# VH-VL binders against p39960r1967to2165, part 31

Target 1, 199 residues: p39960r1967to2165
Amino acid sequence: VPLEDVCERENTLIPTIVVKLLEEIELRGLDEVGLYRIPGSIGSINALKNAFDEEGATDNSFTLEDDRWFEVNAIAGCFKMYLRELPDSLFSHAMVNDFTDLAIKYKAHAMVNEEYKRMMNELLQKLPTCYYQTLKRIVFHLNKVHQHVVNNKMDASNLAIVFSMSFINQEDLANSMGSRLGAVQTILQDFIKNPNDYF
Below, E stands for the ipSAE of ESMFold2; O stands for the ipSAE of ESMFold2 at other seeds; V2 stands for 0.75 times the mean of E and O plus 0.25 times the DockQ between their complexes.

## First folded at step 16 (VH-VL; framework fv_disitamab)

Design J3 (at its last look DockQ between E and O 0.72; V2 from the best seeds 0.00; counts 0 for: pae E 7.4 > 2)
Fold by ESMFold2 at other seeds, look of step 16:
Structure J3 (fold): chain C 199 residues (1-199), chain A 121 residues (1-121), chain B 105 residues (1-105)
Amino acid sequence: as target 1 above (199 residues)
Amino acid sequence: EVQLVQSGAEVKKPGATVKISCKVSGYSFTSYWIHWVQQAPGKGLEWMGWIDPSDSYTNYNQKFKDKATITADKSTDTAYMELSSLRSEDTAVYFCARLPYSDFWSEFDYWGQGTLVTVSS
Amino acid sequence: DIQMTQSPSSVSASVGDRVTITCQASQDIRNWLAWYQQKPGKAPKLLIYDASTLQSGVPSRFSGSGSGTDFTLTISSLQPEDFATYYCQQYDSYTFGGGTKVEIK
């Protein structure tokens, strides 16, 4: 389901599933070694996803504080899977090349850092509200994960690599010879390290 | 374009150690995980573990965690797998392979050519 | 650990035949499955990923189907270069099927 359709149907700025998953990870998962790098079991991930689809839609008291959801890595895996299954990236299909072209120029030393940040902020302001707010929520979440790197072993660089798949698919990798992937990783790493510069 | 080039075949005695290299070219070494896969004679393929070359974080199949040590050298874009205390059942072809990105729910899109390790009495 | 049961272990076929190979997972793996072709002395080559998506450069005579626990690789019209061993592989814990050798009748 498209992100805008979910937010419209729920009358929210950020999909409810994203908020609930991230809140639970922030509550009890920030010190999990290898968070987002070690997979949860697919059975637990499927069960959680089905519970959101069935119980969350019909029970306004649905919560992740349930013995079924003890695996932090399954909660993290469900979140990553949700992002991978979105039909459009968080940069939107319309703008993903604008974001990545900017980062490619910056990586090639064709632009100074202050100009890069200014132009990146301009691009962010052009995103639809639900894309921007969802991206913001995710970036501040990943900044919190980054702050716990001593225990969880996941710094901003690791997180940028792991989450880059939410912004590029295998067809784009083959067509771009990998330059778009490196651009996404550069953008995400900077967002995660310096969220207040952008959000 | 993308290439994973492995070191040549090895013949070892029981109890020895071998270190297999996997040199990468055509992409950013630190952006992708490297996996290792064993193919023993008369058997299929078996996953051994992976390394994130950006910080050398590793994850092992429990079967191999006391046998294999996976490392990476960012300065040469080379991953390594060391097999210790070799026994005859360790005779196999060993492959390195990568995922399309750092993702544990993906296929292996590129493989090294394989390295035969023979452990002979 | 997720077990992959691949059938048959071998297939004798002629050029032009339709060949079907199956894999069954011990639990629901969604579409997290790849198919590989391996010729003697060579590394496996990716044919299909995510159960049904054809890898770039792979001929359209190869197709994949299935989801959940039951998956199928089909070669619609076997060519001489298709005689090889085929493996399925699931992504959750990276277990492989036992392989299917496709041989000349």
Scores: ipSAE 0.280, ipTM 0.702, lowest interface PAE 5.1, mean pLDDT 86
Fold by ESMFold2, look of step 16:
Structure J3 (fold): chain C 199 residues (1-199), chain A 121 residues (1-121), chain B 105 residues (1-105)
Amino acid sequence: as target 1 above (199 residues)
Amino acid sequence: EVQLVQSGAEVKKPGATVKISCKVSGYSFTSYWIHWVQQAPGKGLEWMGWIDPSDSYTNYNQKFKDKATITADKSTDTAYMELSSLRSEDTAVYFCARLPYSDFWSEFDYWGQGTLVTVSS
Amino acid sequence: DIQMTQSPSSVSASVGDRVTITCQASQDIRNWLAWYQQKPGKAPKLLIYDASTLQSGVPSRFSGSGSGTDFTLTISSLQPEDFATYYCQQYDSYTFGGGTKVEIK
């Protein structure tokens, strides 16, 4: 389902599944070695996905403090799966190329860092509210993961590589040398390192 | 064009060491993980492990953790796999392969041509 | 590891025949499955990923179906270049099926 439809159905600014998964990872997973790099078992991920579908992301009593959800990497894997299954990029279908074109110009030395940040902020302000708020929640989460790099071995650069596919359309993903892949990684790394510059 | 080019066939004695190279071209070496796959004579394919070339983080199939050492050289866009204490059961073709994305839940879209290692007395 | 059971181990067929190969996973893997073609002395070639998505440049006579634990690769009209060994592979821990050799009858 589109992100807008989920947020409208739930009467939220951020999908409830995203909030619950990220809160649990922040509670007990930030020091997990290889977090987001080492996936959880497919059986645990499927069970968690089914539990959200059956018990509902909107059930206020539903928690991840169940013995079934002990594996942090399964929680992280479920979150990555959710992002991969979204029909549109978190930059939105309409704006994905605007974001990546800006980063391509910056990487080509066609603008100064201050101008890049100003223009990136203008693009972020144009996002629909649910896209902006969901992106913001994710970026601050990944910044927390980055801050724990001594223990988890996942810095902003690693995280940007792992999450870049959630922000690229299928045709750019099929291009192994696509400048848009590098552009997304540049955007995400900067967001993760410097979230307060943008959000 | 994406290419993974491996070093040539090797004949080794039991107890020796071999180091297989996998040089990539046509894409950003550090943006994609490199996996290694064993195919013993007349047998199927078996996954050995992977490396993230950006920081040399590795993960191994438990079967091969004491046999194989996977490394990467960013300056030459080359991944390596070293096999130690070779035995006759290590005789196989060894492939390097790429995932299209940086995660464990993906298929291999490009493969090296394979390197035959023969362990013979 | 998730065990992948592939059948049959070999198939004898003629040009123009329809060939069906089956792969069964020991647990639910959703659609996280690929099919590869391998000719002797060559590297495997990706045909199908995510159970049913055809890789770019692969002829449309190849198709994949299934989800959960049971998957099928179908070659609708066998061509001379299709005589090869075919493997399924799951993505969680990267285990392969035992292979199916498609031979000339």
Scores: ipSAE 0.015, ipTM 0.606, lowest interface PAE 7.4, mean pLDDT 85
ESMFold2 (binder alone), look of step 16: mean pLDDT 90; pTM 0.896

Design J4 (at its last fold request DockQ between E and O 0.89; V2 from the best seeds 0.00; counts 0 for: pae O 2.6 > 2)
Fold by ESMFold2 at other seeds, look of step 16:
Parts: C-alpha cells; sequence; structure tokens
Structure J4 (fold): chain C 199 residues (1-199), chain A 121 residues (1-121), chain B 105 residues (1-105)
C-alpha cells in the first residue's frame, strides 16, 4: 500500500504501525545489542505483521506491550519489513536521484557542508507531507538508537548501512553501478547524527 | 566492475589452520557485508557467516562458530576467513559473496571464485 | 532454522524442453528467495531475486514464481548452456535448497 494512502485512510501524518513499532522499540529495545543488524525470526515477524493487519485495524486497544511480542528483534524486523514492502522508497522514486546526486557531489568535495545542508533542506521541503513526517519520525528514532551505542553497538554509521534499502530499491541501485548506495548512507548518517539540522 | 578475488587453493594436514583472503574492488568495501559459504565435495552450499567491514562486527552460523573466524582489513579492502583445527570433513571449496544491501533479507549478487581447501593426512 | 526442500534432485532433459524446479520453505518467507545457477568448478550465478525478479543479463527463458512457502524456477526452453545445478536460497537465515542437477538426456 502507498504511504500516502495509508496516512489518508487513517487520517494521520505517519502510519500507525510505524508509530507503534518505534514507540515499543524506544520503550524497551534501545539497549538491545545489534538492534536492526541481528535478525529476528521471520516467523515472529510474520505473526506480528499479521496481527497488525487484522487486530490493529479493528481493535483500538491493540498494543505491542503483549507477551506475544517479547522479542525486540522481531519488532525491529517488522518495522524493516514494513519499509521494505512499501511500493515506493522514503525519498520517493521521483526524488531519489535528486537526493543522491547532491550527496555524491558532497562526497566528491564539490561543495561545502553549509551548501549541502541548505540544498538538502530544500529537497526535504519538496517531499509530500506524509513522506517528510514519516522520515522525520524515523530519523529521530534512529538518533535515539545511536545515543545508546555503548550498549547496543549500533552507531549512526551502522544504522545508515542497514537502513539504506528503505531509500533506494535494487532497480535504481543497479542503474547507478553502486555509487548511489554510498550516497544514501552518507545522507542517512548525517540525518541520524544531526537530526535538528534537517528536521 | 565489482570483483571479489580469493586466495589460491591450499592443502593442509589435520589440526592445521588456514586463512583465506577475499580482496574486493570496484565498490566501497565498508558499504557492503561480506558473507562466506562452504561447498563440500559433491555437496550443496552452506552459509557460514558474515562480517560488516565498517566495524568488523560478525555473525556466524552456529555450526561454524567454533571453526571459523571472519575478519576484515579496511586498509587493503580485504576480508579473511580463518579455519582452525582442520579435519578431513573441512575439505571444501569456500566462497566469499556480497549482498547488494547490507541487510538480512537480500541475495548474493557477486561471488568470489572460490578457494579449495584440502585436508589430508 | 528454515528448511528448504528442493525437488527434484535431478532432471534428465533435452534441449528445448521446459524444465520446472520447485522449492518449499518450512515457514512463510514471503518473496525472500533467490535462485542460483552453478556450473562445475564455478561460483554460483544469481538468476532470480525476490522470487520473481530476473537479474540483469540473465536470459528471459528463466522465470521465477511463488510466495510464502512454495516457489518455482522455470526454464521455458532448455539450451545447451543451461545444463548445471540450480539452488534456491531463502534470505532469513541464508539456507540453500539441496540443489537440482539438470542433465542431458
Amino acid sequence: as target 1 above (199 residues)
Amino acid sequence: EVQLVQSGAEVKKPGATVKISCKVSGYSFTSYWIHWVQQAPGKGLEWMGWIDPSDSYTNYNQKFKDKATITADKSTDTAYMELSSLRSEDTAVYFCARLPYSDFWSEFDYWGQGTLVTVSS
Amino acid sequence: DIQMTQSPSSVSASVGDRVTITCRASQDIRNYLAWYQQKPGKAPKLLIYDASNLQSGVPSRFSGSGSGTDFTLTISSLQPEDFATYYCQQYDSYTFGGGTKVEIK
């Protein structure tokens, strides 16, 4: 389902499943060693996703504070599965090249950091509202994960690596010969370290 | 052009140690995880583990956790796998492989040519 | 750990034949499955990713289908260069199927 369609149907700016999954991870998962890098079991992830699709749509009392969902890596995995299965990336297919072209120039030392941040902010303002708000929620979440690196071993660099597929699909990656993956990782690392510069 | 080039074939005696190299080129070494796969003679493929070259974080198949040690050297863009206490059942071809993303739901898009390790008395 | 049951273990076929290879996963793995071709003495070569997506440079006679637990690789018209061993692989714990050797009849 497109991100905008979910937000419209729910009358929200961020998909409810995203908010609930991130809140639960923030409540009890920030110190999990290898969070987002160690896989949860796909059986647990499938069960959680199915429960959201069935129970979350019809039961306002549905929570992730439930004995069924004790495995933090399954909650994290469900979040990553949700992002992977979106029909469009979080930079949108229309804008992914604009984002990555800018970061490629920055990585090549063809612009100073102040220009990079200004132009990046211009691109962010062009995103549809639900893309921007969902991205903002995710970036601040990942900043919190980064702040717990002493315990979880997941700094901004590690997080940028493991979330890059949410921002560029394999079709666009194949067309770029791999250079756009490094660009996405540069963007995400900066967002995660410095979220207030962008959001 | 993405390339993974492995070290050459080795013949070892039981109890020895071997260290296989996998040198990468054509992409940013630290942006992609490196996986290792065993193929025993006449057998199928079995996943052994991976390393994140950016910080040397590793994850192992439980079957191989006491046999294999995976490392990376960012200065030479080379991943390594060391096999210890070799036995005849460790005779196999060993491959390094790359994912298009550094995540756990992805395929192996590039492979090394394989390194045959033969363990005989 | 997720078990991958690949069948048949071998296929004896002629050039031009339609060849079908199946994999069954012990759990629902969505479309998180790849197919590889391996020729003797060579590394595996990626054919299909995410169950049905053809890798760049792979001939269109190869196709993949399925989701959940049941997956199929089809070679619509077998060519001489297609005699090889084929493996499926699920992405969750990287388990490979046992392989299917496609041989000349």
Scores: ipSAE 0.610, ipTM 0.845, lowest interface PAE 2.3, mean pLDDT 89
Fold by ESMFold2, fold request of step 19:
Structure J4 (fold): chain C 199 residues (1-199), chain A 121 residues (1-121), chain B 105 residues (1-105)
Amino acid sequence: as target 1 above (199 residues)
Amino acid sequence: EVQLVQSGAEVKKPGATVKISCKVSGYSFTSYWIHWVQQAPGKGLEWMGWIDPSDSYTNYNQKFKDKATITADKSTDTAYMELSSLRSEDTAVYFCARLPYSDFWSEFDYWGQGTLVTVSS
Amino acid sequence: DIQMTQSPSSVSASVGDRVTITCRASQDIRNYLAWYQQKPGKAPKLLIYDASNLQSGVPSRFSGSGSGTDFTLTISSLQPEDFATYYCQQYDSYTFGGGTKVEIK
């Protein structure tokens, strides 16, 4: 389901499933070694995703405080599965080249940092509201994960690597012969380390 | 062009150690995980583990956890797999492979040519 | 661990034949499955990813279908270069199917 359709259906700016999954990870998962890099079992992840689709649809008091959801990596995996299965990436197909072209110029030293940040902020403001708000929520979440790196071993660089698929899909990556992956990672590292510069 | 080039075939005695290299080119080494896959003679493929070259974090198939040690050298863009205490059942072709993303739900889009390790008395 | 049951183990076929290979996962793996072709002495080559997406440079006679537990690779009109062994692979724990050898009749 498109992100905009979910937000419209729920009358929210951020999908409810995203908020609930991230809140639970922030509550009890930030110190998990290898968070977002070590998988939970796909059976547990499927069960959680199905519970959101079924129980969450019929019981708006649905919570992750349940013995079925004890595994932090299953909650993290469910979040990554949700993002992977969105029909469009978080930079959107329409704008992913604009974002990555900017980062490529910056990495090639064709742009100073102040101009890069200014132009990146301009691009972010062009995103549809639900994309922007969901991205903001995710970036501040990943900043919290980064702040716990001593325990979880996931710094901004590691997180940028494992979340790359959420921001550029396989088709767009193949069309660029892989050159845009490093650009996505550069953008994400900077967002995660310096969220207040952009959001 | 993306390439994964492995070291050549090895013949070893039981109890020995072998270290297989996988040198990458045509892409940023630290942006992609490297996986290792075993193929015993006349048999199918079996996943062994992966390494994140950015910080050398590893994850192993439990079957190979005590047999294989996966490492990476960022200065030479080379991943390594060391097999210890070799036995005849370790005779196989060993492949390195990469994902198009560093994620746990992805396919192997590029493979090394394979390294035959023969363990023989 | 997710077990992958691939069938048949071998197929004897002629050029021009339609060949169908199946894989069944022991649990729901969504579309997290790839198909590979391997010729003797060579590394596997990716054909299909995410169950049905054709890899760049792979001929359109190859197609994949399925989701959940049941998956199919189809070669619509077998060519001489298609005689090889084919493997499915699930992405969760990277378990491969047992392989299907496609041979000349």
Scores: ipSAE 0.600, ipTM 0.839, lowest interface PAE 2.4, mean pLDDT 89
ESMFold2, look of step 16: ipSAE 0.583; ipTM 0.837
ESMFold2 (binder alone), look of step 16: mean pLDDT 90; pTM 0.906
ESMFold2, look of step 18: ipSAE 0.574; ipTM 0.824
ESMFold2 (binder alone), look of step 18: mean pLDDT 91; pTM 0.911
ESMFold2 at other seeds, look of step 18: ipSAE 0.556; ipTM 0.817
ESMFold2, fold request of step 19: ipSAE 0.570, 0.568; ipTM 0.828, 0.828
ESMFold2 (binder alone), fold request of step 19: mean pLDDT 90, 90, 90; pTM 0.895, 0.895, 0.894
ESMFold2 at other seeds, fold request of step 19: ipSAE 0.562, 0.525, 0.476; ipTM 0.824, 0.808, 0.792
ESMFold2, look of step 19: ipSAE 0.567; ipTM 0.831
ESMFold2 (binder alone), look of step 19: mean pLDDT 91; pTM 0.909
ESMFold2 at other seeds, look of step 19: ipSAE 0.518; ipTM 0.811

Design J5 (at its last look DockQ between E and O 0.82; V2 from the best seeds 0.00; counts 0 for: pae E 3.0 > 2)
Fold by ESMFold2, look of step 16:
Structure J5 (fold): chain C 199 residues (1-199), chain A 121 residues (1-121), chain B 105 residues (1-105)
Amino acid sequence: as target 1 above (199 residues)
Amino acid sequence: EVQLVQSGAEVKKPGATVKISCKVSGYSFTSYWIHWVQQAPGKGLEWMGWIDPSDSYTNYNQKFKDKATITADKSTDTAYMELSSLRSEDTAVYFCARLPYSDWFSEFDYWGQGTLVTVSS
Amino acid sequence: DIQMTQSPSSVSASVGDRVTITCRASQDIRNYLAWYQQKPGKAPKLLIYDASTLQSGVPSRFSGSGSGTDFTLTISSLQPEDFATYYCQQYDSYTFGGGTKVEIK
């Protein structure tokens, strides 16, 4: 389901599944060693995803406050699965090349940091509202994970690497011959370390 | 062009140690995890473990946790796997491989050519 | 861990034949499965990922199907270069099937 369709259907700015998953990780998972890098079991991830699809669709009060969902890495895995399965990446298919072209120029020393940040902010303002708000929520979440690096071993650099493929789909990656993955990592690392510069 | 180039074949006696190298080129070494896969003679493929080269964080198949040590050297864009206390059943071809994703929802899109390790009396 | 049961273990076929290979997972793995081709003395080569998506540069005579626990690789019209061993592999714990050797009849 497209992100805009989910937000319209729910009458929300951010998909409810994203909010619930991130809130639970923030509540009890920020110190989990290898968070987002060590897998949860696929069986637990499947069960949680199915519960959102079935119970969440028919029970407005669905919550992760349940013994079935004890495994933090399964909650993290479900969130990553959700991002991977979006029909459109969170940078949007229409704009992913605009984002990555900017970062490629910056990495090649073709612009200074001040200009890069200005132009990146211009691109962010062009995103549909639900993309922007969802991206903002995720970036501030990953900043919190980064701030817990002493315990969880996942700094902004690690998170940027782990999440890079979640923000660029296979079609866009196949067209890029590899340079766009590094660009996504640069963008994400900067967002995670410096969220107030952008959001 | 993405390439994973492994060190050459090795013949070892029981009890020895071997260290296999996997040098990458054509992409950023720290952007992708490196996996190791064993193929014993006449047998199928068996996953051994992975390393995140950005900080050398590793994860192992329980079967190999006491046999293999996976490392990475960012200065030479090279991953290594060391096999200790070699026995005849460790005779196999060992492959390094890359995931297109730095997580666990992914396939192996590029492979090294393989390194034959023979352990003989 | 997740067990992968691949069948048949071998098949003898002629150029032009349709070949079907199956894998069954011990639990639901969604579409998180890849198929590889391996020729003697060579590394495996990725054919299909996410159960049914053809890797770039792989001929369209290869196709994959299935979801959950049962998966199929099909070669619609076997070519001389297709005589090889084929493996399925699931992503969660990286377990491979036992392989299917496709031989010349």
Scores: ipSAE 0.484, ipTM 0.793, lowest interface PAE 3.0, mean pLDDT 88
Fold by ESMFold2 at other seeds, look of step 16:
Structure J5 (fold): chain C 199 residues (1-199), chain A 121 residues (1-121), chain B 105 residues (1-105)
Amino acid sequence: as target 1 above (199 residues)
Amino acid sequence: EVQLVQSGAEVKKPGATVKISCKVSGYSFTSYWIHWVQQAPGKGLEWMGWIDPSDSYTNYNQKFKDKATITADKSTDTAYMELSSLRSEDTAVYFCARLPYSDWFSEFDYWGQGTLVTVSS
Amino acid sequence: DIQMTQSPSSVSASVGDRVTITCRASQDIRNYLAWYQQKPGKAPKLLIYDASTLQSGVPSRFSGSGSGTDFTLTISSLQPEDFATYYCQQYDSYTFGGGTKVEIK
């Protein structure tokens, strides 16, 4: 289901599943070694996703503070699976080249940092509202994960790498010339380190 | 464009150590995990482990955790796998491989050519 | 870890035949499965990912189907270059099936 359709259906700016998964990880998972890098079991991830499909869509009081959801890595895996299964990436298929072209020019020293940030903010403002708000929520979440790097061993660079699939899918990557995945990772690392510069 | 080039075939005696290299080109080395896969003669493919070259974080198949040591050198864009205490059962072709993303739930889209390690007295 | 049961172990076929290879996972892996082709002395080559998506440059005579626990690779009209060994692989713990050797009849 497209992200905008989910947000319209729920009357929300961010999909409810995203908010609940991220809140639970922020509550009890920020110190998990290898968070977002060590997989949860697919059986546990499937069980959690099914519970959201059956309970979370119809019960506003649904919570992940439950003995069934003891595995932090299954919660993290469910979140990443949700993003992977969206029909469109968070930069959108329409705009992913605009984002990555900007980062490629910056990496090639074709612009200074202040110009890069100004132009990146202009691109972010062109995203549909639910894409922007969902991206914002994710970036501030990943900044919190980054702040816990002493315990979890997941700094902004590591997080940018393991979330790359959420921002450029394999079809768009296969059609690219050069290192667009590296461009995505550069953008994400900067967002995660400096979220207030962009959001 | 994307290329994974492995070191050449090795013949080793039982008890020896071998270190196989996998040099990458055509992409950013630190943006992708490198996996290792064993194929014993006449047998199928068996996953051994992966490394995140950005910080050298590794994950191993339990079967191989005491046999293999996976490392990476960012300055040469090269991953390595060292096999210790070689036995005849370690005779195999060893492949390095890459995912299209550095994450779970993905397939191997590029492979090295393989390195034959033969262990014989 | 998730076990992958691949069958048959081998098949004898002629050019032009339809060939079907199956994999069964020990638990629900959604569509997180790939198919590879391997010729003697060569590295595996990706054919199909996410159960049914053809990798770039793979001929349309290859197709994949299935979801959950049961998956199928089909070669609709076997060509001389298709005589090889085929492997499935699940993504959760990277377990490969045992392989299916497609041989000339």
Scores: ipSAE 0.508, ipTM 0.803, lowest interface PAE 3.0, mean pLDDT 87
ESMFold2 (binder alone), look of step 16: mean pLDDT 90; pTM 0.910

Design J6 (at its last look DockQ between E and O 0.71; V2 from the best seeds 0.00; counts 0 for: pae O 3.6 > 2)
Fold by ESMFold2, look of step 16:
Structure J6 (fold): chain C 199 residues (1-199), chain A 121 residues (1-121), chain B 105 residues (1-105)
Amino acid sequence: as target 1 above (199 residues)
Amino acid sequence: EVQLVQSGAEVKKPGATVKISCKVSGYSFTSYWIHWVQQAPGKGLEWMGWIDPSDSYTNYNQKFKDKATITADKSTDTAYMELSSLRSEDTAVYFCARLPYSEFWSEFDYWGQGTLVTVSS
Amino acid sequence: DIQMTQSPSSVSASVGDRVTITCRASQDIRNYLAWYQQKPGKAPKLLIYDASTLQSGVPSRFSGSGSGTDFTLTISSLQPEDFATYYCQQYDSYTFGGGTKVEIK
C-alpha cells in the first residue's frame, strides 16, 4: 500500500504502525547491540506484521505490550519489513533523483555545506506532507539510536547504510552504478547527525 | 566497473592457516557489506559470514565462528578471510560477494572469482 | 537456521525442454529468496530476486514464482547456455539449497 493511501485512510500524518513500532523501540530497544543490523527471528517478525495487518488496522487498543513481542530485534525487523514493502521511496519516486543529484554534486565538492543544506531544505519542503512527517519521525528516531552508540554499536553512518534501501530501489541502483547509493547514505548520515538543521 | 578480485589458489598442509584477500573497485568500499561463501568440491554453496567495512563489525554463521576470521582494511579497499587449523574438509573454493544494499534481507549481486584452497597431506 | 530443500538434485534435459526446479523453506520466508546460475569454474550469477523479479539482462525464459515456503524456478525453453547448476538462497540467514544440476540428455 502507498504511504499516502495509508495516511489518508487513517487520517494521520504518519502511519500508525510506524509510530507504534518506533515508540516501543525507543522505550526498550535503544541499547540493543546491533539494532537494525542484526535480524530478529523471522517467525516473530511475521507474526507481528500479521497482527498489525489484522488487529492494528481495526483495533485502536492494539498494543505492543504483550509477551509475544519480547524480542526487540523482531520489533525493529518488523519496522524495516514495513518500509521494505512500501511501493515507493521515502523521498518519493517523483523526487528521489532530485535528492540524490544534489548529494552527488556535494560529494564531488561542487558546492559548500551551507548551500547544500539550503537546497536540501528546499527539496524537503516540496515533499507531500505525509512523506515529510514520516521521514522526520524516522530521522529523529535514528538520531536517538545514534545517541546510544556506546551500547548499541550503531552510529549514524551504520544506520545510514542499513536504511538506504528505503530510499532507492534496485532498478535505480543498478542504473546509477552505485553512485546514488552513496548519495543516499550521505544524505541520511547528515540527517541523523543533525536533524534540527533539516526538520 | 564493480569488481571483487580475490587472491590466488593456495595449497596447504593440515593444521596450517590461510588468509584470502578480496580487493574491491568501482564503488565505495565502506558502503557495502562483504560476505564470504564456501563451496566444497562437488558440493553446494554455504554462507560463512559478513563484515561491515566501515567499522569492521562482523557476523558469522555459527558453523564457521571458530574456523574463520573476517577482517577489512579501509586503506587498501580489501577484505580478508583467515582460515585456521586447516583440515581436509576445508578444501573448497571460497567466494567473496556483495549485496546491492547492506541489509540483512538481500541477494548477492557481485561475486569475486573464487579462491581454491586445497588442504592435503 | 532455515533449511532449504531443493529438488530435483539433477535433471537430464534436451534443448527446448521446459525445466522446473523447486525449493522449500523450513519456515515462512515471505518472498525473501533468490535464484542463482553457476557454470563450472565460475562464480554464481544472480537470475531472480525477491522470488519472482528478473535480474536485469537475464532472458525472459527464466521465471520465478512462490511465496512463503514453496518456490519454483522455471526455464520455459532450455537453451544450450542454460546447462548449469542452479541454487536457491533465502535472505534471512543466507542458506542455499543443495543445487540442481541441469545436464545435456
Scores: ipSAE 0.493, ipTM 0.797, lowest interface PAE 3.1, mean pLDDT 88
Fold by ESMFold2 at other seeds, look of step 16:
Structure J6 (fold): chain C 199 residues (1-199), chain A 121 residues (1-121), chain B 105 residues (1-105)
Amino acid sequence: as target 1 above (199 residues)
Amino acid sequence: EVQLVQSGAEVKKPGATVKISCKVSGYSFTSYWIHWVQQAPGKGLEWMGWIDPSDSYTNYNQKFKDKATITADKSTDTAYMELSSLRSEDTAVYFCARLPYSEFWSEFDYWGQGTLVTVSS
Amino acid sequence: DIQMTQSPSSVSASVGDRVTITCRASQDIRNYLAWYQQKPGKAPKLLIYDASTLQSGVPSRFSGSGSGTDFTLTISSLQPEDFATYYCQQYDSYTFGGGTKVEIK
């Protein structure tokens, strides 16, 4: 389902499933070796996703604390599965090329860092509110994961790589995949290392 | 154009070591994981492990963890797999392969041509 | 650990025949399954990913279906170049099926 439709139905700025999954990972998963890079069992991920679908339709009393038997990698896997199944890029279909074109210019030394950050902030402010707030929540989460790199072995560059495909419209970028994929990774690495510069 | 080019066939004695290379071109080496797959003569395909070339993080099939060592060299865009203490049962074609994503829920979209390792006395 | 059971192990068929190959996973793997074609002495070639999505450049006579535990590869009208061994593979732990050899006759 589109991100905006979920936020509208829930009357929230960020999908409830995203908030609950990220909170649990922040609570007990930040030191997991290979977080977001080592798969959880697909059976556990399926069970967790089914629990969200069933529990969320009743009275919204579902908590991950009652389901502690789910391993951290299953919770992280459920989050990545959610992002993979979104119908569109997290930069939105309409704006993904604007973001990546800006990063390509910066990498080619066509602008100074201050101008790059100013223009990136302008693009972020044009995102629909649900996209912006969800992206902000994810970036601050990944910054926390990055800060635990000594234990989890997932620094900003690793995280930028494993999340980059959630920011590319495959239909629109197939012929330019190499350049735009690298641009997305540059953007995400900077966001994750310096979230307060952008959010 | 994405290419994975492996080193040539090897003939080894039991107890020896072999190191197979897989040089990539046409994409960013550090953006994609590289997997290794064994195919014994007349047999099917068996996954051996993968490496994230960005930091050399590895994950192995338990069956191969004491046999194979997977490494990467970012300066030459080359992944390696070393097989130690070779036995006749290690005679196989070994493939390197790439995922289209740096994720575990993907297919192998590009394969190396394979490297035959023959272990005989 | 997810086991992949592929059947039949071989099939003998003529050009123009419809060929059906099945894979069964020991656990629900959603649509996280690929099909590969391998000819002797060559690397596997990706045909179908995510259970039913045809890889670019693969002829439309190939199709895939299924989700969960039961998956099917169909060749609607067998061509001479389709005589090969076919493998399914699940993405969770990268287990391959045992293969199905499609032979002429």
Scores: ipSAE 0.431, ipTM 0.773, lowest interface PAE 3.6, mean pLDDT 86
ESMFold2 (binder alone), look of step 16: mean pLDDT 90; pTM 0.889

